VH-VL binders against Translation machinery-associated protein 16 homolog. Designs and how they scored, part 2

Target 1, 180 residues: Translation machinery-associated protein 16 homolog, of Drosophila melanogaster (Fruit fly) (q9vxy4)
Amino acid sequence: MTNLRKELEKCKHPNSRKTKALGKKARRQNNKHKVRLGHAIKSNITGEKLSWFLGQIDEGRTEPLRPQELEDLIELYFTRFDEELEQINLKQSIGKHRANQHAARKDVITMTLEKERNEFRTGGLELMNLCDPLKLKMLRDWDGSALSVQHLKLDLVSYNMLQRLKEQSKKKETSEQMET
Short names: E, the ipSAE of ESMFold2; O, the ipSAE of OpenDDE; V2, 0.75 times the mean of E and O plus 0.25 times the DockQ between their complexes.

## First folded at step 1 (VH-VL)

Design d8 (framework fv_daxdilimab)
Fold by ESMFold2-Fast, scan of step 1:
Order: C-alpha cells, then structure tokens, then sequence
Structure d8 (fold): chain C 180 residues (1-180), chain A 122 residues (1-122), chain B 110 residues (1-110)
C-alpha cells in the first residue's frame, strides 16, 4: 500500500466524527468569544480555535514554533475568557436578578475551560502541531473558513507530546554542537 | 512484561448491564488504541468497537450502537467496556486487544487480553 | 454474520502445505493492504500471525506466509506441524473505519 492510501483511511478515522459533534456543542457555548481571521463568515469552533492561534503568530514567520512557544500559546488560549469572567463576576456582585441571568454563561465557560485543560493534560487538545513546518504552512494557506477546515489534517497536542518534542530538540542541538 | 489484564467472569440476568475492565501494563497506554472483540461459545470472532487511549474517541459496531459504551482511565491505564440491556445471545468471551492505529497508524491487533466470560441466563 | 468468507475447515498431513482463503469486497480486503491473520488454540486468546497482508511479527515461524490477489487474501502454512492445529481468522480494516473478521477456519493435522 502507498502512503496515500493510509492517509485516505485516516480521513475516515472515528476521531473525525466525534470531533465534529464536539465542535458543534462548543460552538454554541463559545459564540460570543469568536476570533475570526479576515472574514465575517461564521466558523465552527475548530476554525475559531485555529484562527486564534494563527492570529498570535507573526505573519512573516515561516520557521516552526518551538515546543515551549506552542505550550505558552496554549496556556494563553486558556485565558481568552478572563475578561468576560471578570465582567460576569462584577455583574453578579451588583444584583440578585443579574447574578441569576449570568450564571448559565459562567457555567458554560467554566465547563469549557475544564474540558480543554483536561484534554491538554491527557490525550491532547485538537489543534495542529505548529512545531512542524508543513503544519504551519497548511495553517497559513487556510482561508479561515469553517468549510475548509475539513482539508486540514488536525493533530492532538498534549502537554506530554510537547515535553517529548522539547527533549528531541535538546538532543538534536547537542548533536549539532558536538559536530562542530 | 507487556500485557492486558481483564476482570473476572460475570453471570448476569437478561436486561442487566455488565462492565468489563482491561488494565494495560508494560507499555505507554496512551500510544495505542484498544478494541473489544467477543466470541460466543463455538462461534467466531466479532469486533464490537474501538477506543483511542490517546483521546477517548470511540467507534462502535453498528449492531451494538446504543447498547455499548467504551471508556478510558489514563491514571490507571485501564479501558472499560459496558454492555447494557443484556440478552442471552450476548453470552460470550469478551477480549480487549491493543491496536497500532495511534502509534503506527496501522490497523492490526498485536496484544490480547486473556478474555472475560460473560454468561447471560435467567 | 461474518463479513469475510473463509472455508470452515482445511486438513493436511505433517510436512504438507495448506492455504486458507479470505474473501471480502473492494471496501475492505480489496481496497486496503490492512489484512491480518490470527491463530487461536482451544481456550486461548487469538495470536497475531500475519499483519499488513504479508508481514510476520517477531517470534512467528517463517512457515507462515500471507498474500493477496484482488478481494481475496490467503494464509499459507508450509511444513505443516501438529502444533499448527487451531482455528485461524482473517481480519480487515474497512471503509467505515471498523474492523471485520472472517468466519474462521479449523485446521486439522492428520
């Protein structure tokens, strides 16, 4: 079998269907905090997530991210609701009726962040491995549309995966230094 | 030692649920998938479903959708398979098996548990 | 029902070669090179004998070989020995990202 046939089979992987279902749920929960790149057209949660990460990377940068840089961006991504949570907490302190109206939104944000942090700590957050130069190029070539997300090969990026990449980078640097 | 250790035999009444465990040891649990395969007495192997130990994503055999749930506990390197609304034709030996869909992007079972006999009778 | 077709039984004498067929469709055996074969002795779990049509894991005798032509995969056991007496199952990945098994073949050594 060619590598192409293996890639075709990956497109039918069970993860794709479950990820799509989870993306629809998350989109309903995160609609107000969408970050979109260049278009007014609504994107799914995966597209919004990818747009957020792309927006954090210098447009002229072609070299892949270092593992520590990607880890730092993921931690920053987990703070994207901080301002809204602060405003909700402030409104809840003002009046009983207003507190009750904002409780549902705060619960949704809290559950979303808990889910995402747990995914990152365990099996991986659904992203692209931006430490791979081909993945960064694919993300830059993306038009920012939810319709085009299907053409991107997504990866599961976990804390442990990034630690492994850091160790691999250190070994490679040590080998290069020893050669000189 | 690389192994999958399954929970012991179960006897259930029709309509009950059963939950079988599969504890992995000797390898990095999250680098592999786990499939569940059953075998009725004197019959062949039947694939039930798959779960990623990497992210918990599942895919179930069509005939079992709605009755089966597969889960992972990464802190104990354990996979679980729960089958609900048991019928007498669910009497079988249930195996967990490791697949290389995550680590090698390949689709075969290289390590098997010893099996758990589930008997459904009144 | 079993998705892949195998003969119910195959028999041979010690030293002979036997072949077990496994026939599917273009959406499984014919469409992909992800065919594996498993040996099962009475009361034991299955053991991987062949993966990716032709590949043999470490510890499996070179008397076992696999092949495929169109929608049919084959397992060949050369130099048949008494300990080869077992049930053999083929398996394939499918278009729907599932696995299917053959009905199994009982190998008898005379």
Amino acid sequence: as target 1 above (180 residues)
Amino acid sequence: QVQLQQSGAEVKKPGASVKVSCKASGYTFTDYGISWVRQAPGQGLEWMGWISAYNGNTNYAQKLQGRVTMTIDTSTSTAYMELRSLRSDDTAVYYCARDLSIAAEDWYFDLWGRGTLVTVSS
Amino acid sequence: QSALTQPASVSGSPGQSITISCTGTSSDVGGYNYVSWYQQHPGKAPKLMIYDVTNRPSGVSNRFSGSKSGNTASLTISGLQAEDEADYYCSSYTDSSTWVFGGGTKVTVL
Scores: ipSAE 0.000, ipTM 0.442, lowest interface PAE 22.8, mean pLDDT 80

Design d9 (framework fv_daxdilimab)
Fold by ESMFold2-Fast, scan of step 1:
Structure d9 (fold): chain C 180 residues (1-180), chain A 118 residues (1-118), chain B 110 residues (1-110)
Amino acid sequence: as target 1 above (180 residues)
Amino acid sequence: QVQLQQSGAEVKKPGASVKVSCKASGYTFTSYGISWVRQAPGQGLEWMGWISGYNGDTNYAQKLQGRVTMTIDTSTSTAYMELRSLRSDDTAVYYCARDEWLGYFDLWGRGTLVTVSS
Amino acid sequence: QSALTQPASVSGSPGQSITISCTGTSSDVGAYDYVSWYQQHPGKAPKLMIYDVSKRPSGVSNRFSGSKSGNTASLTISGLQAEDEADYYCSSYAGSSTYVFGGGTKVTVL
């Protein structure tokens, strides 16, 4: 990157073949940089999300979560910003410090939570189906690095999916009682 | 000694049901699952289903759905597999195997031969 | 038919290396690193040889090794010995508490 930038600075004629070729290469590198940065941000967000869920589960637990347990955990996840929001509201109400910075952060949090709640209620929140017995092992085997997130097989976990799993377990229990 | 002890051989007529038992000893029964795997004479291994020792949750192979039931009795550390509406092609050695939630089977019973003949 | 594809037979001479393939789909072998291999001698229950693609249980010879690339897992037996003559089965986790087995490979030591 530094060497390409230096060459581009050296080539000062805007219509030369060399200048146009270097400009095209620099533009491609900028586009690749933006795409790579976007992937890194997504991987960091996903990694933090997975680390949060893993942190809420007892380290000695090997049994899969029940659907209600996973639902409860997702609802708890939606409260993860509560303390930060309280601090932001306090700073906005009592101080004359940088209110614009705090207002922007509050907006980002609010939009993030609305997006995540909508995903959970519709197509599914990108997560791991911890009701699957090996997904917890898969999550624990993960090295915690954002770089390794791409190797994890993520699932879309929706409210409706969890309700279906609950209904299936109740129907099975009822059928077994009738067969007795 | 860590082991899975299976019930003895069974001979059944088509249309009957068979219930095979698998008694665990030497480990904490509720910390593991039990998978059932069968093998017809001269054929390969076929996974039938899995049951949790923790909560009794089950999942069965689609081919056997509606004909198989797996249960546990935690007081005796015993898993059971019942197969109904037996056919001649259900003739097989039936194994129980310890599933550690880890994607493999490390401890196997000796097998129970079930013969279905008319 | 079995869900995972293995060759029906593989043969080798004592001291040679042989490899058995196990080909699945993106929903089992390709999805998870939970592939295991079992050795079965006539009239006996299967014995776990490899788990989690490449790990050996205590007591299993280091002549046995496992690997995976894409949808295909492989078991390699180096320094082939007469007692290795047996049937070998692969298995993979297939999601939602389900497992699938390969059709099995008969290993013959010539």
Scores: ipSAE 0.007, ipTM 0.513, lowest interface PAE 11.0, mean pLDDT 83

Design e10 (framework fv_ersodetug)
Fold by ESMFold2-Fast, scan of step 1:
Structure e10 (fold): chain C 180 residues (1-180), chain A 122 residues (1-122), chain B 112 residues (1-112)
Amino acid sequence: as target 1 above (180 residues)
Amino acid sequence: EVQLVETGGGVVQPGRSLRLSCAASGFTFSSYAMHWVRQAPGKGLEWYAVISYDGTNKYYADSVKGRFTISRDNSKNTLYLQMNSLRAEDTAVYYCARETGDYVFYYGMDVWGQGTTVTVSS
Amino acid sequence: DVVMTQSPLSLSVTLGQPASISCRSSQSLVYSDGNTYLNWFQQRPGQSPRRLLYKISNRDSGVPDRFSGSGSGTDFTLKISRVEADDVGVYYCMQGTYWPLTFGQGTKLEIK
């Protein structure tokens, strides 16, 4: 299921116009998703997410990400809607009745980001641990198809997990330096 | 004035069907989502169904899913509830209510009908 | 489902005295837009419910200012500053943030 379809399903109240606006948004997102990736329609949001992360990493890079680099990349992922939100806010300033329809798009984005930020700060985002060199290679070898996502070994990447990896890295560096 | 009037309630045997109607007046019915809420004798309020302004989207409480069907006819300013496979537990006063939310927000119900009583007896 | 718990289940108040009703939700009712969709309803004996407040503290048209709402997150309060005879009835909180819509069990207000 796409992120938008999951959010539409999580929509706790089918407020008539908001539900209709979210339905239109889901159709538009599906079309954009299909166009952007150049593949058959992907219904699994995990595929879109993995494609975004892959696109942010230099294609020539073979070394794994440092925990801070992955954290920075996840924070960057949370800004992927910033330009769209800026345009929505601008349009909302133009007129009161015109603002209502754009507010529905803003709600979908806000719900998506809130869910993802909460997942990252608790149990983890469903990603791949790109601090593992084998995981990075697996992601690069992926064909981009949602059907192939089931063959990837996914991980839950949380803020706390990344902090633990940072601590492990610092202790290892300290041990190496103390060897003189 | 803004008004909702429910009709169609009555006494019915378990397993039978009943159709409720809610006639709206005094506002642009086609612009609002509509709810059905029930209240069993001596008990609290329980939400169970909603329909979007254009009738395209519908949601139900698990207790009535597959048995009740919400629908509307905007040309007649009327909301309907088709109730199938009625059980003794469905005995309640049934209210229709108007959603105050617009394109984005779920404010809850600002206008309620007078209710129609459904008694399922065995 | 989000569970809405009201307390007390019943209270008796002398005319002209204040009344306070609490409502607690099993989860935070803050929506992603920063608003909290907590409603309060009044049901007088033999009558349909009517909404008193929406978004915690906003009064519906025709609702006297002696009714006020407060709270945040999971803990909400309905206050009646000066109880009048017409206030007899059952009061319900209702959350509009999560699906399905859920009501508290109700608080019966009686005049002594």
Scores: ipSAE 0.000, ipTM 0.446, lowest interface PAE 18.1, mean pLDDT 79

Design e11 (framework fv_ersodetug; at its last look DockQ between E and O 0.45; V2 from the best seeds 0.00; counts 0 for: pae E 2.4 > 2)
Fold by ESMFold2-Fast, scan of step 1:
Structure e11 (fold): chain C 180 residues (1-180), chain A 121 residues (1-121), chain B 112 residues (1-112)
Amino acid sequence: as target 1 above (180 residues)
Amino acid sequence: EVQLVETGGGVVQPGRSLRLSCAASGFTFDDYGMHWVRQAPGKGLEWYAVISYDGSNKYYADSVKGRFTISRDNSKNTLYLQMNSLRAEDTAVYYCAKDLEYSSSWGMDVWGQGTTVTVSS
Amino acid sequence: DVVMTQSPLSLSVTLGQPASISCRSSQSLVHSDGNTFLNWFQQRPGQSPRRLLYKVSNRDSGVPDRFSGSGSGTDFTLKISRVEADDVGVYYCMQGTHWPFTFGQGTKLEIK
C-alpha cells in the first residue's frame, strides 16, 4: 500500500479538513500516476517497434540500410497486424452473433495503422534512421529494455526523407561516374 | 440433438472430382460457421476449410486452395465441399464440424461421422 | 503455421491410474483478448473426434471431471485422473489462436 492510501484509510470523517486536504493530495497523485503511465506506455510501444526492426536485420550486418531497404522494412512493419486482422475478420464473419466481439481490438489496430501510415507520409515515424551507420550501431548496442529507450536518440523517418536520400545517393553516383 | 451427417464419399481416380455434403440438424445452422477437417488413413487430423454463417467469407489451407471449394445452402441446412483435381494424397475420411457461436471458445464443438474419399487408380 | 507437438506419441496405463499428455506450440497461443484458444479432442477407435476441453481447462458438456487441462503460453497438459476402459483412443491438442487451425500429431492411449 502507498503512504497516501494509508492516511486516507485512517481518516474516518469524510468532511473533515484533513480528509479534504488528503483528497486534494490524492487527486494530484492520481494525475501524476496517469502521466507516468502514459510515459511508460509510450516507452513500451517504442521499444517494441525498435525490437521489431532490429529483429528484421541480419545479426552479422554492420553496413547501414539503403533507403529503399528501410522503406521496404517500414512497409513490412505496417503488415505486422495482418495475421491478427485476418484472424479477427475470420472470427467476426464466421458466426452470426460474433460481429461485435472483436470490434474494439480491430478498431485499435486500424486506428494505429492509419496514424502510423499518415505519420510516415507526412512528418515521419518516430524511429531511428537506419541508413546512418551510427544509428544502426546504437540500435544493436541497445539492451532491448523499454526503460533504456529514453537513452536512444530517435529520428523522424518519413517517406519524403527516404526519397531525398535516394536522390542524394543517385546524384553522388552520377557525379562519380562523370569523374571516372 | 445436434447432428451432422456427411455423404458423397467414394472411390475416384486421380484428376477427377467429388462433391461432399453435410446435412445439419438440431441447431440453427444459419448462425454458425462450418469447417471441413480430414484424416488420412492412420494419420492425424488436418483442418483445411471454413465458411462463414452466411456463406460470404471462406478460408482454405494452402494445400487445397484452387482445388477445393466450400459452400453452403442455408435453406437446406447443408454444407458442401467441391473437390476438383483429386490426388492420391487427398485420400482421407472427411469430417464436417460446427464452429462455436462465441469468440471466447473459437473451435469445433460438434463433428459429423465422416465420409471416406479414396483416390486410387 | 503453428506447429503443435505432443508427447508421448503413445502411452499404456493400468486401469484406475492417472495419465498425462503434453502439448507444445511453436509460438504463444495467448490471444490479444487474453484468452488462450487451446482445445483437446478425443477420438475413440472407429469414431469421430469429440471435444473434451476448450480454452485450456474448460470442459465441454458431458465430459467427465476426470479430464482436466492446464498450461499457459506454449506448454499445455491434459490429465486423466483415473483412466477407464472407455478412455482408449487417440488424443489431439488443437490451437485456434492463429489461422490456420492446427492439430498436434496425436497421442495413443492404451490399457495394459
Scores: ipSAE 0.023, ipTM 0.525, lowest interface PAE 6.5, mean pLDDT 85
Fold by ESMFold2, look of step 5:
Structure e11 (fold): chain C 180 residues (1-180), chain A 121 residues (1-121), chain B 112 residues (1-112)
Amino acid sequence: as target 1 above (180 residues)
Amino acid sequence: EVQLVETGGGVVQPGRSLRLSCAASGFTFDDYGMHWVRQAPGKGLEWYAVISYDGSNKYYADSVKGRFTISRDNSKNTLYLQMNSLRAEDTAVYYCAKDLEYSSSWGMDVWGQGTTVTVSS
Amino acid sequence: DVVMTQSPLSLSVTLGQPASISCRSSQSLVHSDGNTFLNWFQQRPGQSPRRLLYKVSNRDSGVPDRFSGSGSGTDFTLKISRVEADDVGVYYCMQGTHWPFTFGQGTKLEIK
């Protein structure tokens, strides 16, 4: 149990050969291991996602993101596989019989992005609301560890939530104009 | 037997052009991508271009983009390299190579004998 | 581009003795699909390159079993268990995991 958990904590790419092999191994283990393995895999995915967002924010920035900035960052996040997809498409194009080269990896990327876009447009992506100054500070204070990611209280950040935050900003601006 | 034979090498002055040809036989030429690789005198191998099986896609190393053009004529089972604005550093033996027969791998399994290009004033 | 570094650059071996050539890459050669596209080529004097091994350890057709490959990640080794006269030449590693393809600088093998 302990050896398997340690191996999973070393995985930084959820679709790597190592992670796929560990996933199969975990499914063949007893029920107590299933729950703990599932949490470890989720923590790795969440940690990588939060690290990506943290890496996009300038270290000197102190103010929270505007709703449009967070929306733009989420749209940028959806493009994170573009270079890998370009390489796969290049390799698939070279030989007449290469159409299936790396097809499984391409399918995983496609399904991941479709799921994430759907989550964003419905109930929300599991992120931190970086429009909240406390949440931004919590993310900056995070040590980057997959184990400590469980202590970060995540939000569901959706397209609709961001539109509501933009509308609240418009209402404040309109109220200020009426005072003048 | 799979064979690749390069021709068109020679001695040219800097700034001039050459066209290399690679004649293919012993396999279904239009099933496979084709590569050009060069080897400077006393130096190692450098990959610089590949063309898709139908010629619709062409990919180059940054060092030769804009000067070299890879092409193919599948009706003649022939691969070409048009080399323009030649420089002294382009002096090398030029090899054509067949892309692998296996869709799950990546490499060059059959090479021609090479043709020598010498660029000198 | 991925830099491939071979060691040694020159190797002088007594006939019948083993030889070992190292190849190190500047990035992991493990593709996201789990494959490692590390190849080895042999170039005999006056000849074009010949593929020996693909995907680290798979011998190409007609390659004797005295040639073997090993390694993972960034560190790879070509071994010849018993060097023969026909093994004289230059050996190159090449990676196909990352675009574009890149070769090592070559290792010249000579018989003492």
Scores: ipSAE 0.330, ipTM 0.709, lowest interface PAE 2.4, mean pLDDT 83
Fold by OpenDDE, look of step 2:
Structure e11 (fold): chain C 180 residues (1-180), chain A 121 residues (1-121), chain B 112 residues (1-112)
Amino acid sequence: as target 1 above (180 residues)
Amino acid sequence: EVQLVETGGGVVQPGRSLRLSCAASGFTFDDYGMHWVRQAPGKGLEWYAVISYDGSNKYYADSVKGRFTISRDNSKNTLYLQMNSLRAEDTAVYYCAKDLEYSSSWGMDVWGQGTTVTVSS
Amino acid sequence: DVVMTQSPLSLSVTLGQPASISCRSSQSLVHSDGNTFLNWFQQRPGQSPRRLLYKVSNRDSGVPDRFSGSGSGTDFTLKISRVEADDVGVYYCMQGTHWPFTFGQGTKLEIK
């Protein structure tokens, strides 16, 4: 990026063919950089989320999560900022002019949680379906790197999806009991 | 100049009560939270309580929760600490301290001279 | 609660020589907003504590430039470039990032 800027600065005429070409190239590079940065940020966020879920699973666990266990875990995930929010609120409550202290962080947390909860209730939270033994294994075998997140096949885990899985599990149990 | 002056210290028996006062001057008292910090003889500093600028919010260390009550009278520019069920381990110099305002820094900046509380049988 | 550990607990320094005090926290003191709320206090004999530094390295008004703070995350240092007679006392680190506020044990500075 530094070289293109220097070349542009050397251009005598802003409307020259060369200047326009360099400008176009610079814009393309900047756009590519923005896209890459966006992907990196997304991968980091996803990596953090997956790391959180991985951290909640016993290292020795080989059995997939039950749908209820996954639901409970997701609900717990939505509380991950509760302590931080409590501390922010505490700090804001002490001084008369501290009302805006950490407001930006609080807003980001609130917006994130609202988005995640909405996703879970509707289209699904981007997560690995840990009720699938293959997905659980994939998560466990993951190196924790944001760079490798792209190799993980993520699912959209919704409340409705989990309810369907619960119903299927009950039907299976009932059928097995009838055969015995 | 910001000044804080603690009073009310003394010698008391275990189980008794004591009320400390902190008179504030040199700043807009009702704009700031206020803290109590104590120091046992020959020991370090320990934070105990904070009260919001308007007295609506109070927070305590676990060690004093339920026994100590922080309060303030903004009309008198005075901070209080009601200490009930005093124990020998409560023996200390008690400091009032001004909370930070308008700074991104969290903590306390100005301290009083302290008042000594001795709990002994 | 966050545990603050100071080292050494006592320091004897010759006048004009430098002094260094370490403070370690049991948790990172980096707040989510990027600030690090580490403070240093000085308590001279028979006096109340006085804040010297805030946010690791910022000096309060009236604090001599011979006092400096450094560090990040969990490891912090107070340095005195040239110790003077008036520097005798106990120094405390304090964290304000996590609730509740917690202090180090204190470091007693004496002159040889």
Scores: ipSAE 0.536, ipTM 0.819, lowest interface PAE 0.8, mean pLDDT 92
ESMFold2, look of step 2: ipSAE 0.203; ipTM 0.629
ESMFold2 (binder alone), look of step 2: mean pLDDT 89; pTM 0.911
ESMFold2 (binder alone), look of step 5: mean pLDDT 89; pTM 0.908
OpenDDE, look of step 5: ipSAE 0.516; ipTM 0.808

Design e2 (framework fv_ersodetug)
Fold by ESMFold2-Fast, scan of step 1:
Structure e2 (fold): chain C 180 residues (1-180), chain A 118 residues (1-118), chain B 112 residues (1-112)
Amino acid sequence: as target 1 above (180 residues)
Amino acid sequence: EVQLVETGGGVVQPGRSLRLSCAASGFTFSDYAMHWVRQAPGKGLEWYAVISYDGSNEYYADSVKGRFTISRDNSKNTLYLQMNSLRAEDTAVYYCARDEYYYGMDVWGQGTTVTVSS
Amino acid sequence: DVVMTQSPLSLSVTLGQPASISCRSSQSLVHSDGNTYLNWFQQRPGQSPRRLLYKVSNRDSGVPDRFSGSGSGTDFTLKISRVEADDVGVYYCMQGTYWPYTFGQGTKLEIK
């Protein structure tokens, strides 16, 4: 327990002035803890996402990803629940008693994937542009801790952004590889 | 008394077929998913097939998919395993087992022996 | 497929002494419904398998309280508090969280 909770428990009468003052302080601390908890939850989610992408990249690789490679990884990321969904569907299809037990989790996964796909197709997923060598280096230098996520500069990676990068890479390659 | 009794095993040559039966008694057969599990001589247990309570859905281990067919007749309280294109490695004791909630098999038959040899 | 690994593969125990068998899975057995579908089976010589435990720690009807199960995620244990002569046989863990169901290799329990 926190020191504040310990002090509040020490108060014997709920209606005392001291108890009311400590209760108000506890409510202020709870509001601060809720804000901090929300930030920590977001950092944990983002950290898990970044760790997943880092885990898909050869540890010895130092060159940045090609736009197609990053697009392929994002599409692969959208399949991360495939095994779980297949197991849910199999148990639902072969068991009358189990269909309702899995519905809530299946709905959560479906909504999550729909939201992420929509973000990718519109404004962009909150990731890092791993086609940028500096961003890849920053991700590799990251200690994998959710506590350190706030120090990473995130980017919105969208389908349209990756198509533009492909076109830019194609134009640059054409210029560099031009016939005499 | 809840009971499962397997029959249909025997000695067969490679490439032949066998049909195993499992007769259920002492419970409402149509309320349970049913499994076939085998055990090769001196080896461990290996799961092969499941069929839903009403027979509408089946699932198989990859090693027997296309060769084995699980089916049931709820009016006769009987589970079946049709085994085609039998191989030496299919030699085993074959058990039927029941599973109400997909927790895992709670009641097993005595097993029937299938020996595939030339 | 989920790989189930048991240790030890064989175990010799003096009558009345405790025995412990470990089972590890290649991935977490926690289902999306919150349940862990880890089972333990006993097979006495010449007999059919008998389920001892389901959902990690729940005993089947007629199973003595000498048998207990524990564990979570990928690491599970079957314990026999006081081994009796009738406990001779092979013990198997099995996961039912994912299709196909998969068994461990088995642990042979012998009496010294």
Scores: ipSAE 0.000, ipTM 0.447, lowest interface PAE 17.5, mean pLDDT 82

Design e3 (framework fv_ersodetug)
Fold by ESMFold2-Fast, scan of step 1:
Structure e3 (fold): chain C 180 residues (1-180), chain A 122 residues (1-122), chain B 112 residues (1-112)
Amino acid sequence: as target 1 above (180 residues)
Amino acid sequence: EVQLVETGGGVVQPGRSLRLSCAASGFTFSSYGMHWVRQAPGKGLEWYAVIWYDGSDKYYADSVKGRFTISRDNSKNTLYLQMNSLRAEDTAVYYCAKEGDFWSGYYGMDVWGQGTTVTVSS
Amino acid sequence: DVVMTQSPLSLSVTLGQPASISCRSSQSLVYSDGDTYLNWFQQRPGQSPRRLLYEVSNRDSGVPDRFSGSGSGTDFTLKISRVEADDVGVYYCMQGTHWPLTFGQGTKLEIK
């Protein structure tokens, strides 16, 4: 954009044909870049999230997670910033000149956690249902690349969904015990 | 919309007390430090107090130490200033102001209230 | 305390002409992180102060590009490239590097 911006700076009148043409070119380039950047950022965020969950599961495990285990991992995921928040609080306590030095980062973390907790308690977090053996296998077969995230079939995992899975598992177990 | 609204100003006699309030809206109040700045009639701006985002620390200008107390209630999104032993020289418009963001500049007071007038006279 | 000195104290400018305001600090405003916490504020008659610039030259949202800041260490300048009627008011520099925070005495801008 810098090159186009320099060209625009050489134009004398905002409404000239030349200025308008350069402006349209800059806008198209910015929109194209923004779309690509948005895709890359979302894929990177999702990839990091999936990598975090994969890292919490024993590499040798092939059995699907129990609903309670997945719920516990999601709650643990919500504590992933605890160490960073502690460090921010320590740094904010140093000296009088920079009291709010890390306030912006703390705000971003707080807003992110509030949004994620709300999503989990309503429509669901964008994850993979690791209670499904096929989904766990897909996650393990993933190369860890953000470029490959689009090929993973994601699911919305909500608190209510996990409660329903727990109830289904309990009913199945009770039925099996009664039959034998 | 980010807003700060000061209340509590008025006319008071020397030696008395006043409590000012500053109601915040439109941003995460608990994430930012808050300042009080005053302006005497026809004079310039003078900073005199700050409180950390969580209330854990405070700093004052020497002219008001021991007389003024800054505090906040994050559950109510409200900043306070308790002013004791008021003097004629404390006559001013009192502004509350929000600390700037780390990424967009701080110790710069990026958002200001409308101000509340305190007049100390006999 | 760090003393902030502005000059001139008063400035009359013809509409459309440039204006320049100087601000000098009694101590360097460069913080240990290499950043300089020098702010500029505008106060129109009867209104609250509004921040124009932070860290010497960065404009706040909504601030027109005709406002620019420059300087380093102890010597700073606010420039308005083409003064408009709405620019009438008092301009203040403020340092955030040292406690307590201190303002310049202000520069009054008037239109001829």
Scores: ipSAE 0.000, ipTM 0.439, lowest interface PAE 20.0, mean pLDDT 79

